# Designs tried in a protein design chat: VH-VL binders against Thioredoxin-like protein AAED1, chloroplastic. Part 32

Target 1, 196 residues: Thioredoxin-like protein AAED1, chloroplastic, of Arabidopsis thaliana (Mouse-ear cress) (q9zuu2)
Amino acid sequence: AITGASSGAGIGKGTADSLDTVKVLDLRGNEIPISDLWKDRKAVVAFARHFGCVLCRKRAAYLAEKKDVMDASGVALVLIGPGSIDQANTFVEQTKFKGEVYADPNHASYEALEFVSGVSVTFTPKAAMKILESYMEGYRQDWKLSFMKDTVERGGWQQGGILVAGPGKDNISYIRKDKEAGDDPPVEEILKACCA
Below, E stands for the ipSAE of ESMFold2; O stands for the ipSAE of OpenDDE; V2 stands for 0.75 times the mean of E and O plus 0.25 times the DockQ between their complexes.

## First folded at step 21 (VH-VL; framework fv_ifinatamab)

Design w3 (from s2 with heavy chain S107Y; at its last look DockQ between E and O 0.62; V2 from the best seeds 0.00; counts 0 for: pae E 3.1 > 2)
Fold by OpenDDE, look of step 21:
Structure w3 (fold): chain C 196 residues (1-196), chain A 127 residues (1-127), chain B 106 residues (1-106)
Amino acid sequence: as target 1 above (196 residues)
Amino acid sequence: QVQLVQSGAEVKKPGSSVKVSCKASGGTFSWYAMHWVRQAPGQGLEWMGYIIPIFGTAYYNEKFKGRVTITADESTSTAYMELSSLRSEDTAVYYCARETYLFTRGYETDSQYFDYWGQGTLVTVSS
Amino acid sequence: EIVLTQSPATLSLSPGERATLSCRASQSVSNMHWYQQKPGQAPRPLIYGASNRATGIPARFSGSGSGTDFTLTISSLEPEDFAVYYCQQYDSYPLTFGQGTKVEIK
């Protein structure tokens, strides 16, 4: 696979400061400073491409499978998507994701974290096969969500990543930015970052 | 079993274009990237580019960028490679090759390689 | 681009002998594959991921290596094994092949 060196690493204070200005929405529509999600606790934060993305849903699922380990370590599992609150709610209803879910309709967190975006990083041979595999495993893309205005306007090219942060707003100990759609790290890498 | 059947040999003049087809059968077409690789007589293999039929997105070796166009027709499970502004150096056997992706559980290791190849299409460019 | 250099260019051996083919990459590669090409035929996959035999490949074929150095080994050459072997990397675009090693009958 075409991979760049992707190692879990902390981010600088500048990025943390940028994130401190970012607000996300909970499922009820309340604005939450994103840094508050890990202010008083450690959190694994998965940033989805969009709430309808099958690869994102699969990632959410395998993270959720490790929630017991996270819970035992006092680590919160959080998913953030760039869609609306309604999309977030739909995601929860469809996936039954057990972690916390937040919407970032303005993509402010994605910008702050400098997640990549582009057609070339979305539609890769690997991504295609991963999508197929996901379907074979029973996961499904929500095409309705995929065609929502915001997702469409972004072209579906937005990539996500995984963040491990807290406790403390500036305590970002791990960040992995997806290089392409479906660029999931081994779950053990995440567990090592959050829960070792 | 997956089979890739390519169009027949071509003889072209310099400056002309050639379009080679690759029809897939016996498996899923849309989700597998189809690559094109050429081999000049007595030489090694040179990667040209690929297309992902389901996405319709193609990526090219910069060496061929501007001259090569890779397309796919999902309805016929056929990939195409068109090479324009042909030169004598373009004389080669052109292969389509399907990419497969294998991964281990937990995303520990993955592999992308060409699991099926067409029989090749000889394109001869001569004055 | 990642340059793959295979050695030797030609390997002359007899049936039953062990063949060792080398592929060296200009930079570290994590996804290395081997293909076999017989005269007048398309390449076929032999080894993927440095050490995994492709479907239908006999056990006499093995691959090893990491980083920049990879090896294809044929433990005991069969008559049908006389062919050209190519290594190929899928770490970065453009995808590249080695120049090939011809295994010929002595």
Scores: ipSAE 0.686, ipTM 0.859, lowest interface PAE 0.7, mean pLDDT 93
Fold by ESMFold2, look of step 21:
Parts: C-alpha cells; sequence; structure tokens
Structure w3 (fold): chain C 196 residues (1-196), chain A 127 residues (1-127), chain B 106 residues (1-106)
C-alpha cells in the first residue's frame, strides 16, 4: 500500500526463460517475439499500465526526454502497453512518443514478468497527488481508452515496470516492477542501467 | 492558507454512534488524503484511517474496521468520521489531518506527512 | 506493524539548553516525520523525511538519522518549545506514532 524502494538488483536466466514464448504486436499487427526487441541491441522497455493512463503518459514523456542520450549509446526506447493495436496507435497519435510502441493484448509479458496488479496499489494517496501534478503539467487521461473493454475488464489495476535488456535474448540487466500506480524511478537510475 | 475546522465536542452513551465533521477551506480538498487520528486523554496519537475524496474510497486501520466509516462530500469540502458501538475507551480527541505530497520530480516517499490539522473534537463516552 | 519507540519519556530542561530526542523504529523507514504538540493544541509538523524542516520551523530544530535510528535536536530551547514531541512513520500501514517525549521545564 505504501511505495517503497525500487525493485531489487539482480536479473537471472529465469526472467529471460519466462519470456521465451511471449509475443507482442507491432503497430501493423505483426507478431514479434518479445526478445527480438533486444536481441541485436540494448533496449529500455517501459511497460505501461494501459494506453490511456495519465501517469504512464507522463513517464513515457520523461523517458523520451532522454532518447538522444539513449540513441547516442545505441539503446532503443520501447513502450509496451496491455491493449489492442488500435489503442497503441491512438497512444502514438496523441502523445507523439518518439520510441517504438508495441501492444500486448493478452497481457502475456505482464504475467511472465509478474508485474503487480490490484485496486489497493492503484488508488493511493501518492497516486492521487501524482495525477494532480500530471494534470498541472498538461498531461491528460484519455477517458475513451480508459473505458475500452480491455482496460475496463482488468479494472485499470494493472501496474507496469521497466526492463533494460540486450544485446542478446537472454541478457536482462535491469528489471523494476512498479509497486503502485505512478511508482517512477529517477530517470538517472534508468540511464545508469542502460547508458553508463 | 489551508484551514480545517471540526465539529464541536460531543457527549455520548455507550453503544451509540458519533459523526465528526472536518471542513476544509483555503486549498484543494478533493485530491488530498484526509486522515483521522485520535488521542485519548493523557495518551499518544493513534491513526484511524483516511479517505481520498476524489476516489471516494477509504482505508482503515484494522483495529477500527467494522466500527469506523470515513466519508467525504466534495461539494462542501467536508470529511466525516463516524464511530459506532461506542465504549468508554473511545473517549478521545479526534483530529482530522491533511496529507501533503511535495510536487517535485523524483517522487520521494519521504514527503508524505500531515501538514494541516483540525482543532480536534472531544468525544466523551460515559453513562 | 512498525513500532516506534521514543526516549526518553520525559526530558526536564531549562530554557537555553540543548534537547536531544530519540526515535527507534522496529524496521527501516525513510518516511519518518516529527510533530510538536503543545497542551490543548493539535500537533504541528516540524521535520519531514528525517531531516527536512517543515515550512516556518526555526533553524534551532533539526532532524537526523536513517534506517531505524532517528534524532530530533533542539539546539537552544525557547519557552515555546516545552511540549510533547512525536515521531511518525509512513512506510507501512497502519501508520504509527511513537509514544511521545515530553520536554518540560526543570
Amino acid sequence: as target 1 above (196 residues)
Amino acid sequence: QVQLVQSGAEVKKPGSSVKVSCKASGGTFSWYAMHWVRQAPGQGLEWMGYIIPIFGTAYYNEKFKGRVTITADESTSTAYMELSSLRSEDTAVYYCARETYLFTRGYETDSQYFDYWGQGTLVTVSS
Amino acid sequence: EIVLTQSPATLSLSPGERATLSCRASQSVSNMHWYQQKPGQAPRPLIYGASNRATGIPARFSGSGSGTDFTLTISSLEPEDFAVYYCQQYDSYPLTFGQGTKVEIK
């Protein structure tokens, strides 16, 4: 219920094995093995709560502010969301996110990575304040995406995380599982993991 | 400046209920968690729970779950705490307190503290 | 539940003296806060996040510590500082307070 420190250090072959059969969809609807996203390059992979989430849109913007640093280090910026291709395309159109975007409509990556879910980690005092701050900075919840069937069926309780992986399908060097909605690490922590 | 004004003192019989109000002014109400904390005479502080008015849901200390109900009315900027099945040991001053969060990048958890408190409401439970 | 143990229970001092108040947590906390409560008044925040002064709190108040051991220091007591002081954690529910340290006139 209360946000603690970031998820622990240490990544193992077990995490990579959990992803062996996981596929995501590109914006054209092609199935891509998730590990292909980092087999030939290092990637920072952000897993959104859902494509309409104001907190996730703010996180995406913060990561995108560092895209030039990532590009200079040969690191791709990737966002995965638990929704349809149409929802992913709407996200790109509305946010102008400069990284790659993929959809995971069956939530397979979220389940394989064991990301947290639940109402008690979504509607917290800290999340309320972060939503307010996000609105003050000009970010907005997309209510149409928020009420789409896929989002509503999960109740919007899915949490995300951040993964740094590659090059190489088994090479996962950093994973952070959000403990509650809006549980952002400092961006410098991500840059240290990807780009130091 | 934010100000929290609570309802007046009450004298109650065992087995009855009390509902204490906390009206906020001078700041944003709906987004800030409003907590309830009680203090028996001569004793320390005991946290009871909170509500976030915009979400309309409350979270309770398990010690009080089943007897306490915390609600909010956004239209009047007022939070309420109702305690039922009163006992003599419920005699205390009941405070509302607003949780703050500093709007800074980095999202540090060490900034969640109670920045404004109501004046307190004495509830006396006796025969 | 995180238990906060304050010591001493009572600290009898004169104006101008230095007060040192201790708070120990049963497990590591980062969201540790200090409140002052004068007789007949609601608590007010003094220190948040172990060491940061709340708005309007005089420099004679300082906080230190990390992990499980925390200290509130009042460098030179003023007449208005004779009160009860509580530490409070926000790392785990239920939120808990220490039992208080009373700073009184000797």
Scores: ipSAE 0.312, ipTM 0.727, lowest interface PAE 3.1, mean pLDDT 86
ESMFold2 (binder alone), look of step 21: mean pLDDT 91; pTM 0.941

Design w4 (from t5 with light chain G49Y; at its last look DockQ between E and O 0.40; V2 from the best seeds 0.00; counts 0 for: pae E 3.1 > 2)
Fold by ESMFold2, look of step 21:
Structure w4 (fold): chain C 196 residues (1-196), chain A 127 residues (1-127), chain B 106 residues (1-106)
Amino acid sequence: as target 1 above (196 residues)
Amino acid sequence: QVQLVQSGAEVKKPGSSVKVSCKASGGTFSWYAMHWVRQAPGQGLEWMGYIIPIFGTAYYNEKFKGRVTITADESTSTAYMELSSLRSEDTAVYYCARETYLFTRGSEYDSQYFDYWGQGTLVTVSS
Amino acid sequence: EIVLTQSPATLSLSPGERATLSCRASQSVSNMHWYQQKPGQAPRPLIYYASNRATGIPARFSGSGSGTDFTLTISSLEPEDFAVYYCQQYDSYPLTFGQGTKVEIK
C-alpha cells in the first residue's frame, strides 16, 4: 500500500508519491524503481523528449559540462529517455554522455509526472531557432532514432523536464516540466537546487 | 541583408478572399517563423498568426475563426497569408514580420521579437 | 489574452524634451518589446526584453520595468523620434500589442 501524499514532507512529497511504482530500465535491461536512482544519493535527472532529439542532446551536454561540480557535491547526473534500451545505448555511443542513462519504454515516468505532449508545443518558433542554433554549434539530430515507429507514435511530441531528488526516495527538492520543445531552465537554477 | 517584399495593394469585395505574399531574401527562410500582423487605418497592430517553413506548421489567432490560412513555399522563400470571407473591417495594411531568436547578455532567457518587416500590403474591402 | 494598455495616448513635446511612455500589462510578462512606427512605414524594433536596445538604436532610448509596468524613455527628443510607439508581449498567445502612444511635436 502506498503511503498517502503529505505536504508535511515538503514541496516534493506529492511528486514522490506519483513516482512510487514507476520503473525504468538500465542499459542491461534490468528494471530499476525510479526512486532508487536517488534513494542513497542526490541526483539531477533530465527527462529527454526522445533519444534522437538534438535539443535534448544539447541539454545533456550542458549538464555534463557541470559534472565536475556535481561530483564534488556528491550528486549524480542521470538521463532518462522514452524508448528502448537499444535506443538508449545508441544515444550513449553517439554522445559519449558521462552521466547514467535509463530507458522508459512505457513512458511511465512521463505519465506520472504529467509532462506536456503535443504537436503545438513541439513545433514552435523557439524550438526551430534552438534547433538551428544547436546545429550551428555542432549538435545533430539522429533522424533514424527520431523516426523509429515507437518514437513517432508516442515520443515525437513528448516533452521532458528536470528533477532534482535525494538522498531519500521521498526527497524531491526541484522539478521543472518543459512547456515546449527547447524550454531550457538556466543551468545555474539547476546547480542551485543540486549543488549549493 | 534580410529583405521581405510583399505583393501589391488589392481592392476586394465583401465575401471574397485575398492572398498576400511575402518573399524573403538575404537570409535563412526555412528556420525563421514568419508572422502576419495587420493594421487598420489609423489604428494599432493586430497579430494574426505565424508559419515555420521548416516544420510546415502554422498557428493562428483564434479571433479569425478559421478565415486565415498561412502557408510557405521553401523553394521560393515565400510566405502567404490568405484571408477569406472578407468584411469591411478587414480593410488594413497587412505586414509580414520575421521572428528572431537571441539570448540576451547577462540573462539565460531567450528573447523573441520581430527584427524584419515587409513594406506592408494594403487590402481594401469595399462594396 | 494579455491586454497591454499604453498611456498617454498622445504625448505632445518639443525637441530636446524627455519623453516617458507607459505600458501596463493585465498580467505579469517578461518578454516585453517596444516598436517605433513612422508615418507610412512598417514598425521597427526599438527595445526587446524590457530593457535591451535593438541593433542600431541610439542610447537616448531606454526601457525599464518588470511584472506589469513598463516604461520607454527617450532622454532628449530628436526630430526623427516623433512617431507612434507600441509595446508588445510574447509571453502568451495570442501575441498582443498596446494601442500605441503617439509622440508628436508641440
Scores: ipSAE 0.328, ipTM 0.722, lowest interface PAE 3.1, mean pLDDT 85
Fold by OpenDDE, look of step 21:
Structure w4 (fold): chain C 196 residues (1-196), chain A 127 residues (1-127), chain B 106 residues (1-106)
Amino acid sequence: as target 1 above (196 residues)
Amino acid sequence: QVQLVQSGAEVKKPGSSVKVSCKASGGTFSWYAMHWVRQAPGQGLEWMGYIIPIFGTAYYNEKFKGRVTITADESTSTAYMELSSLRSEDTAVYYCARETYLFTRGSEYDSQYFDYWGQGTLVTVSS
Amino acid sequence: EIVLTQSPATLSLSPGERATLSCRASQSVSNMHWYQQKPGQAPRPLIYYASNRATGIPARFSGSGSGTDFTLTISSLEPEDFAVYYCQQYDSYPLTFGQGTKVEIK
């Protein structure tokens, strides 16, 4: 696999300002300023590639396993995915994710955070093997969600990342942008960022 | 045990194209990247590109970009490498090689190497 | 691209002798592998991730190194060990091989 340094770092004020204009949708369809998600609290925010992505689901799962630690620290666990509210609901139904879930059908947050996108960064040999591993571990891709028009049009190539932010709209202390599908940081790194 | 069996030797004229096949057996085909590596006579190894069959996506060495096309047929567990606009310098043994990954859970550590190789296909380009 | 330079180009030794092969990378490499190629055969994996023996590889083969300098060692050469050895990096595309070291019988 192509090795790249993945480091958690804060983001600049410009990015924070861009995020301040972004709205996401809760599971009920309410528009929520994304920055409100960490305005008054600290939050771990996982950005999924799409709601059907098996690697995203695995990430969600290992984050959820640490939710008690996050809760003890007053840190919210949040997942944002590109897609419709229905897709988000399906994701919750299928994964039973215990954190907060929001939809960003316009990919506005992904653009603001400058997450990478591309076929070459999505379908890597490493990604393939990680997917296989995920399957072996019992996780499943939702192909129906994966083949939805919006996902397809974006090619499913959108990458996500993990953000630790708050309290305070501009208080983004950690951001890790995925370089490729399945580019997950160690959970300990996230815990260090949010809860240490 | 995984076996990779390649098509037979080819003799081609300059400017023509060659398509070499690599059939995999004894293991999973779809999830493992299949690479193509060539070796000119008496020379070292040169990486050409790879395909991930399940995704159907290929990545190429820029040196060959535009001339090489790597494809895969999952139904037959066969990977293909087509090289166009052949030149004398393209005379080589062409190998398919499967990529294997070793992961450490919870770590970014991964090891990727070619664990299985085809027997090679000699492509001779001569006028 | 990452250039891998192997040395020596040729190593002439007798059975039972120790062989030391070097692979130097133009930049730091984390994922270095070694392959053995015998005449008329395809390469086969020998060492992966600098120091791990591939399946079926005898204990006389060992790899070491990090960063830019890697070494393949054959503690005691057997007749079947006379071959060409290649290092290969998988840190960045394009994937690259060293030019090879030929271990030949003296």
Scores: ipSAE 0.383, ipTM 0.770, lowest interface PAE 1.3, mean pLDDT 91
ESMFold2 (binder alone), look of step 21: mean pLDDT 90; pTM 0.932

Design w5 (from s2 with heavy chain Y59W; at its last look DockQ between E and O 0.51; V2 from the best seeds 0.00; counts 0 for: pae E 4.5 > 2)
Fold by ESMFold2, look of step 21:
Structure w5 (fold): chain C 196 residues (1-196), chain A 127 residues (1-127), chain B 106 residues (1-106)
Amino acid sequence: as target 1 above (196 residues)
Amino acid sequence: QVQLVQSGAEVKKPGSSVKVSCKASGGTFSWYAMHWVRQAPGQGLEWMGYIIPIFGTAWYNEKFKGRVTITADESTSTAYMELSSLRSEDTAVYYCARETYLFTRGSETDSQYFDYWGQGTLVTVSS
Amino acid sequence: EIVLTQSPATLSLSPGERATLSCRASQSVSNMHWYQQKPGQAPRPLIYGASNRATGIPARFSGSGSGTDFTLTISSLEPEDFAVYYCQQYDSYPLTFGQGTKVEIK
């Protein structure tokens, strides 16, 4: 049942309302309303499939390559993953990601944003090639994180997306929901949304 | 440089099964989707499904109603297609075909096409 | 399921003539590919992504089109070009092929 949602179609009160009660965890375990991440500044928010995902690690690195452009525009770079604080800290240690990292162990933000899930959108030929490409560039899957109980039980086939929001709780200007694993937008599309 | 070599022609009775092999050489195997496509005499091409060896999972055209099983053996770089409950209508040449993907950094592309094909395996289903 | 309709079913032409083959999709397609199949042989890729020549394909083969209407053009037919040509979409599963256009000697 894959919905053909398009990028940039998510501006609106309805999307912001869906997130109204959603909380995520910072790296110390404190609950943060997700809208606080863009209340006082614009943010590019990447939603990972899980913290061990090589495709998400490559996307995070590509976004981080543009952090100087984001900083110059007053835009924060944020990553949210659907796992525990321990998994989030492991991600930071392994990748040295220079943006902010938050955990969403209950998938509340993913459910609110209606990100795609399913086996048929995870194990695709495109995903295999993107993983191979990522390995050739030096990125690696963390298989321990990939097979952890909460990853499997809480939607191991979960897809992510990219959100551009803020400043202001209700100000969501861009949503892209990944259609399948490895479904990357051109980085220029994100820069146009955040930093034009 | 990549070559796909399929098993030889088969003659089968209705109701039996056939398993066609496709051995890849001269390139990587595990990360490339291997598709199966058949062609009945005098007819066009019909897609049956694929496997991605590294994932070990296969996906099937529902038209075959669960009669097709596609597998891969990474140690021998060989893909297999098994078609069960054979009917005379299953008489066809069966091809394996490898998918390619042109790598682009940070961008999507529409370049997934079948770059290498096996020589075909004729399966004849007759009494 | 995306249905691909090729026309004409048969083109009877002489060497040196231009061949124009059509493929119409029942829905918009961005991943349209073309294959050539000679008698007794496996298909060979010609064009991928509507307009890009596969490796080793001579310049007389070109592809064009977008949306639902796609064209394969052979600018000057060579004797080895008399074959069946298939379009194929990769936008939606199940993957589908057109029924083929046979290019034959007049």
Scores: ipSAE 0.147, ipTM 0.659, lowest interface PAE 4.5, mean pLDDT 85
Fold by OpenDDE, look of step 21:
Structure w5 (fold): chain C 196 residues (1-196), chain A 127 residues (1-127), chain B 106 residues (1-106)
Amino acid sequence: as target 1 above (196 residues)
Amino acid sequence: QVQLVQSGAEVKKPGSSVKVSCKASGGTFSWYAMHWVRQAPGQGLEWMGYIIPIFGTAWYNEKFKGRVTITADESTSTAYMELSSLRSEDTAVYYCARETYLFTRGSETDSQYFDYWGQGTLVTVSS
Amino acid sequence: EIVLTQSPATLSLSPGERATLSCRASQSVSNMHWYQQKPGQAPRPLIYGASNRATGIPARFSGSGSGTDFTLTISSLEPEDFAVYYCQQYDSYPLTFGQGTKVEIK
C-alpha cells in the first residue's frame, strides 16, 4: 500500500492554540469549544470525512466496540463530522453510535488540525476495496448525506483523523491524520494511546 | 473466475493513436482498479497507469507526459487505454491487470498486487 | 521512483535444483510482489506481500525479505518453472518492476 499515514505522539502548542479558537456543535445545536471536549477528561476524537461516509461509519463502529475499555479508563469517545447538525443527528440515528457526536459545518477543526484534502487521497484503489469490504460487512454509505450541498461543495475530498487529547486543552498526546480515505489505524494503537 | 480479455493486435504509424480494450468477466468490475502495464519486446514491465471504474478516477505514470488516457465503462465492464502520439518506442505488448487489495484489520500487512492479467495486446508502431 | 534491481539477470539451472532470486530496492519497500511470466504469456502473480503465495502457487515457491532486500526461492525447480520472474513494488507511484530474472534450463 502506498504509505503516507503519519502518526504523531502529539501536536505542538501552536496547533492546540488554533484548536482553542474552534467551535463545534452538539446534536442540539449548542456551540462548544472543541478543546472543552478534552479539557477535563481524556477523549478519543474521531474526525469523519462526512457523516454519510461508509468508511467513517465503519471506523466509528470499531471504535465504539472498544468503548467499554475507554469508559473503564475514563476516556470519552467523540466523533466530529464536517456536516450540519441534521446530518449529525441522521448519523446517530442510522449508526446508533454510542459516543458523543458533534458537527463542524465550517470545517474549522479540520483546518486547524491540517487534515489533508484532495481527490488523490480520496479515490484510491485501497479506498475502493475498503468501501466494498465495508458493504460486505453490512455497513452502508448514506448517499443522501453524501450529496448534501456542503459535502458536495467540499467535493468529498476532506480527510479526517483520530486525536487523543486531555485532560487539559493543550494535552494532545496522539494524532493520526488520514492520508487517504479508509486510512484507519489499528484500534490497538488507539487504545494504547488513550487507555494504556 | 475473473477473466480479462483484451482487444486484438494493432499496427500503427508514428504520430497516430491506439486504443486498447480490456473486458472483465467473472467478477466485480467497478471496485477494482484496473492497471495498464506494457512490455517492449524482450524487455521488462512498465506501469502506465490505472483507473478505478466506480470513481472514474485515473492515475498515470508521468513518463508518458499526458499521452495516455485510461477510461472505463462499467456497463460493459471494459477498461480502455489510449496512447497518442505513438512512437516506435511504444511498440510493446500492453496488458491490463486488475489490482486486488488484501488487508487484515488492525494490522499493517495489507497488500496490493495484480491478481489477474489480460492476455496482452501487441501494438506495433512502424512507419 | 523506486528502482528495483533483480539479480542475477539469468539463472541457469537444472530441474530439481534450488533457485534463489534477489530483488533489491533503492529504498525501503513494504509492499513487494513477485510475478512469473512464461514466454508468450502474461505475467501471473506468484508471491504477494513479500512472502505470501498467490492462489494456486505451489509450495516450492517462497518469498522472503524486508526493507530493501527481497528473495524469491524455488526449492526444487520443475520444468514448468523455467520463466522470467519480476519483482514489483506498490509502495509509491509510479509502480515499478524489476528488470526480471530469467530462469532457464541448463
Scores: ipSAE 0.607, ipTM 0.836, lowest interface PAE 0.7, mean pLDDT 93
ESMFold2 (binder alone), look of step 21: mean pLDDT 91; pTM 0.939

Design w6 (from t5 with heavy chain T100V S111T; at its last look DockQ between E and O 0.75; V2 from the best seeds 0.00; counts 0 for: pae E 4.6 > 2)
Fold by OpenDDE, look of step 21:
Structure w6 (fold): chain C 196 residues (1-196), chain A 127 residues (1-127), chain B 106 residues (1-106)
Amino acid sequence: as target 1 above (196 residues)
Amino acid sequence: QVQLVQSGAEVKKPGSSVKVSCKASGGTFSWYAMHWVRQAPGQGLEWMGYIIPIFGTAYYNEKFKGRVTITADESTSTAYMELSSLRSEDTAVYYCAREVYLFTRGSEYDTQYFDYWGQGTLVTVSS
Amino acid sequence: EIVLTQSPATLSLSPGERATLSCRASQSVSNMHWYQQKPGQAPRPLIYGASNRATGIPARFSGSGSGTDFTLTISSLEPEDFAVYYCQQYDSYPLTFGQGTKVEIK
């Protein structure tokens, strides 16, 4: 594929240290050091482009389908989005996502992890078709969330990724940065990283 | 069935511009990238660029960058390719081609290819 | 850019014969496709993803290969199969085609 093959890889201590300074918000507005999410447990952490993104929602769904496997392995499923707490709550209400959800309105974690951003990586032919497929499968984009100020200010160009980390703040064993919207790895790759 | 119907043949002078249209029918237009590919007489195929109508974003072969503009009108399901500063070497049949993306959820398997093509538009550049 | 080299340039065969067309890429390719073009017509998809027949393509057409070497095979040529065949990669921009193999009647 044009976006190239991507495989999970560990990240260095430097990135972990950078993340150690990052706080995210739980659904109640409490500040949580992001590294605490995997300090004492292993976690699969999905970083969404934004809470209204249909592709992000589809990703959340296929990860959630494997939550039983994760649970059996003592692995937490976590989703982080760059929106507000309200957006995060709306996301949960709409998707019924069973994992933990956190908001990163400052995009601090995205910056720390050096997730890419740009029009060219967002609006690709593949992304378009994936969006269409998502709709055909019953997923929907929340356009209201998509047009929220924070999302708009970022132009909707922010990309996410998937992290497998813990236990231990510096124990980041897998990171896959999305090259474009909808750049989802096979779920088996995630399971291998977290739960094998 | 999806059909792509292109505008008629053009004869242009060097230095002028040409705009070729490609109207899609029988399927969704907005979500499928529309590509332009040209073929000089007796030669192979050369990719020029694409547009995703729903996004309005276009990407170009650097060879043509600066001279080619690809646009789309969703209301008419029509894609356009404009080529400026025409040269004799630009004499070719120009094709629009729709891209389809096939993938399996949770799999590494994906593919993108051109499933439908316009009938082609001959553009002749001559003094 | 990824350069695709097809061989032979021309393949002269009779109806009923087996045709084997080669496409070699300058680097590894994961998305290789084949198109058929008849005189005066637009290309049409023949094989996608190296080995999948496009809609409406007869079983006599098959594709194989991986990495840098790909093959299109026509098990038994029909009169309508005499055309130019192009391979195309969709691994990286710019998208590129092979120079084509002309299958002509002997």
Scores: ipSAE 0.567, ipTM 0.823, lowest interface PAE 0.8, mean pLDDT 92
Fold by ESMFold2, look of step 21:
Structure w6 (fold): chain C 196 residues (1-196), chain A 127 residues (1-127), chain B 106 residues (1-106)
Amino acid sequence: as target 1 above (196 residues)
Amino acid sequence: QVQLVQSGAEVKKPGSSVKVSCKASGGTFSWYAMHWVRQAPGQGLEWMGYIIPIFGTAYYNEKFKGRVTITADESTSTAYMELSSLRSEDTAVYYCAREVYLFTRGSEYDTQYFDYWGQGTLVTVSS
Amino acid sequence: EIVLTQSPATLSLSPGERATLSCRASQSVSNMHWYQQKPGQAPRPLIYGASNRATGIPARFSGSGSGTDFTLTISSLEPEDFAVYYCQQYDSYPLTFGQGTKVEIK
């Protein structure tokens, strides 16, 4: 069941201000203020549960199928995952994701955006079915990444979301906070927010 | 073809416990949520909770929390519901029901409902 | 908890007549389902997602509605349609059912 799902509402300046102090790591380990990702361009930013998550890998592939539409509109595709630079690089190698990838090892962006967490929203009937369907479509969970120390220490029950923001650090026009694992919006909803 | 076969009727005394089984065949067991729903005589349907066998954890209707335990045994494709501290009001037919999830990639339409039901197990609580 | 109120409690009709069953939710829901239960049998799925027929359900059954107000329509009752009908929501836990509408022969 999808409970409490929304069409993605923008958020106020208060949350944008909280994000401005948040930094993420690029694949080389450089600290990047998260608002720099959309300061000079609009971006679609997917926040993964963790870099080994099969449902997040399917979402990433799904968004990447629309990369040419995003490029034509001047919109960047970005994925942020909680974890180390090593985990982020492993994700890129395994998935061939064509967007930009950043690591947030301290979950700072997740805390600032108040994304949901908890065991009961991770292990739901919907999540089980979506995992099964993802496996049948050829996506795979990376269990090594799923159970690495930093994933376990931060709690593997963290949910993510999707953000559309920019240009401009305060311009957050769409946010969808996943209510449970596998809580995907239709991609057309995201394209409408970013590109139409 | 999926079939859910439940254990036979039981007569219990107040204060005791009952454990009803639900054996699945003709499909995968581990990935499908198995729900328990009861129906008191002449009454409607009341949802009790579910288990997802592959995850091994259950979710309960708060009305029954503390008295109901739902478990699964993947090796036998069998779900169980145990209700303790039985009262006369617990006299009912107990059903297991399998959840199906329908979705299309990128669709705005997703839904979940119970596609297969067990035959029901009558539990009678009387002194 | 979302309370589902079905009306009427009993609907007395003859074969060939049109049956209209109502289900009202205490708050807005999007995942409303209908089940049919014949005497001595387990419920079976009839309509899912307010308006979609489950596999093998005849076209005389249709569902409609949104928000808090939902209907099940049986366009021309057949002898096997005399049963109890339940609405059920899957929008939030606990999952809840309406108390049922009995469709009986008059």
Scores: ipSAE 0.174, ipTM 0.652, lowest interface PAE 4.6, mean pLDDT 85
ESMFold2 (binder alone), look of step 21: mean pLDDT 91; pTM 0.938

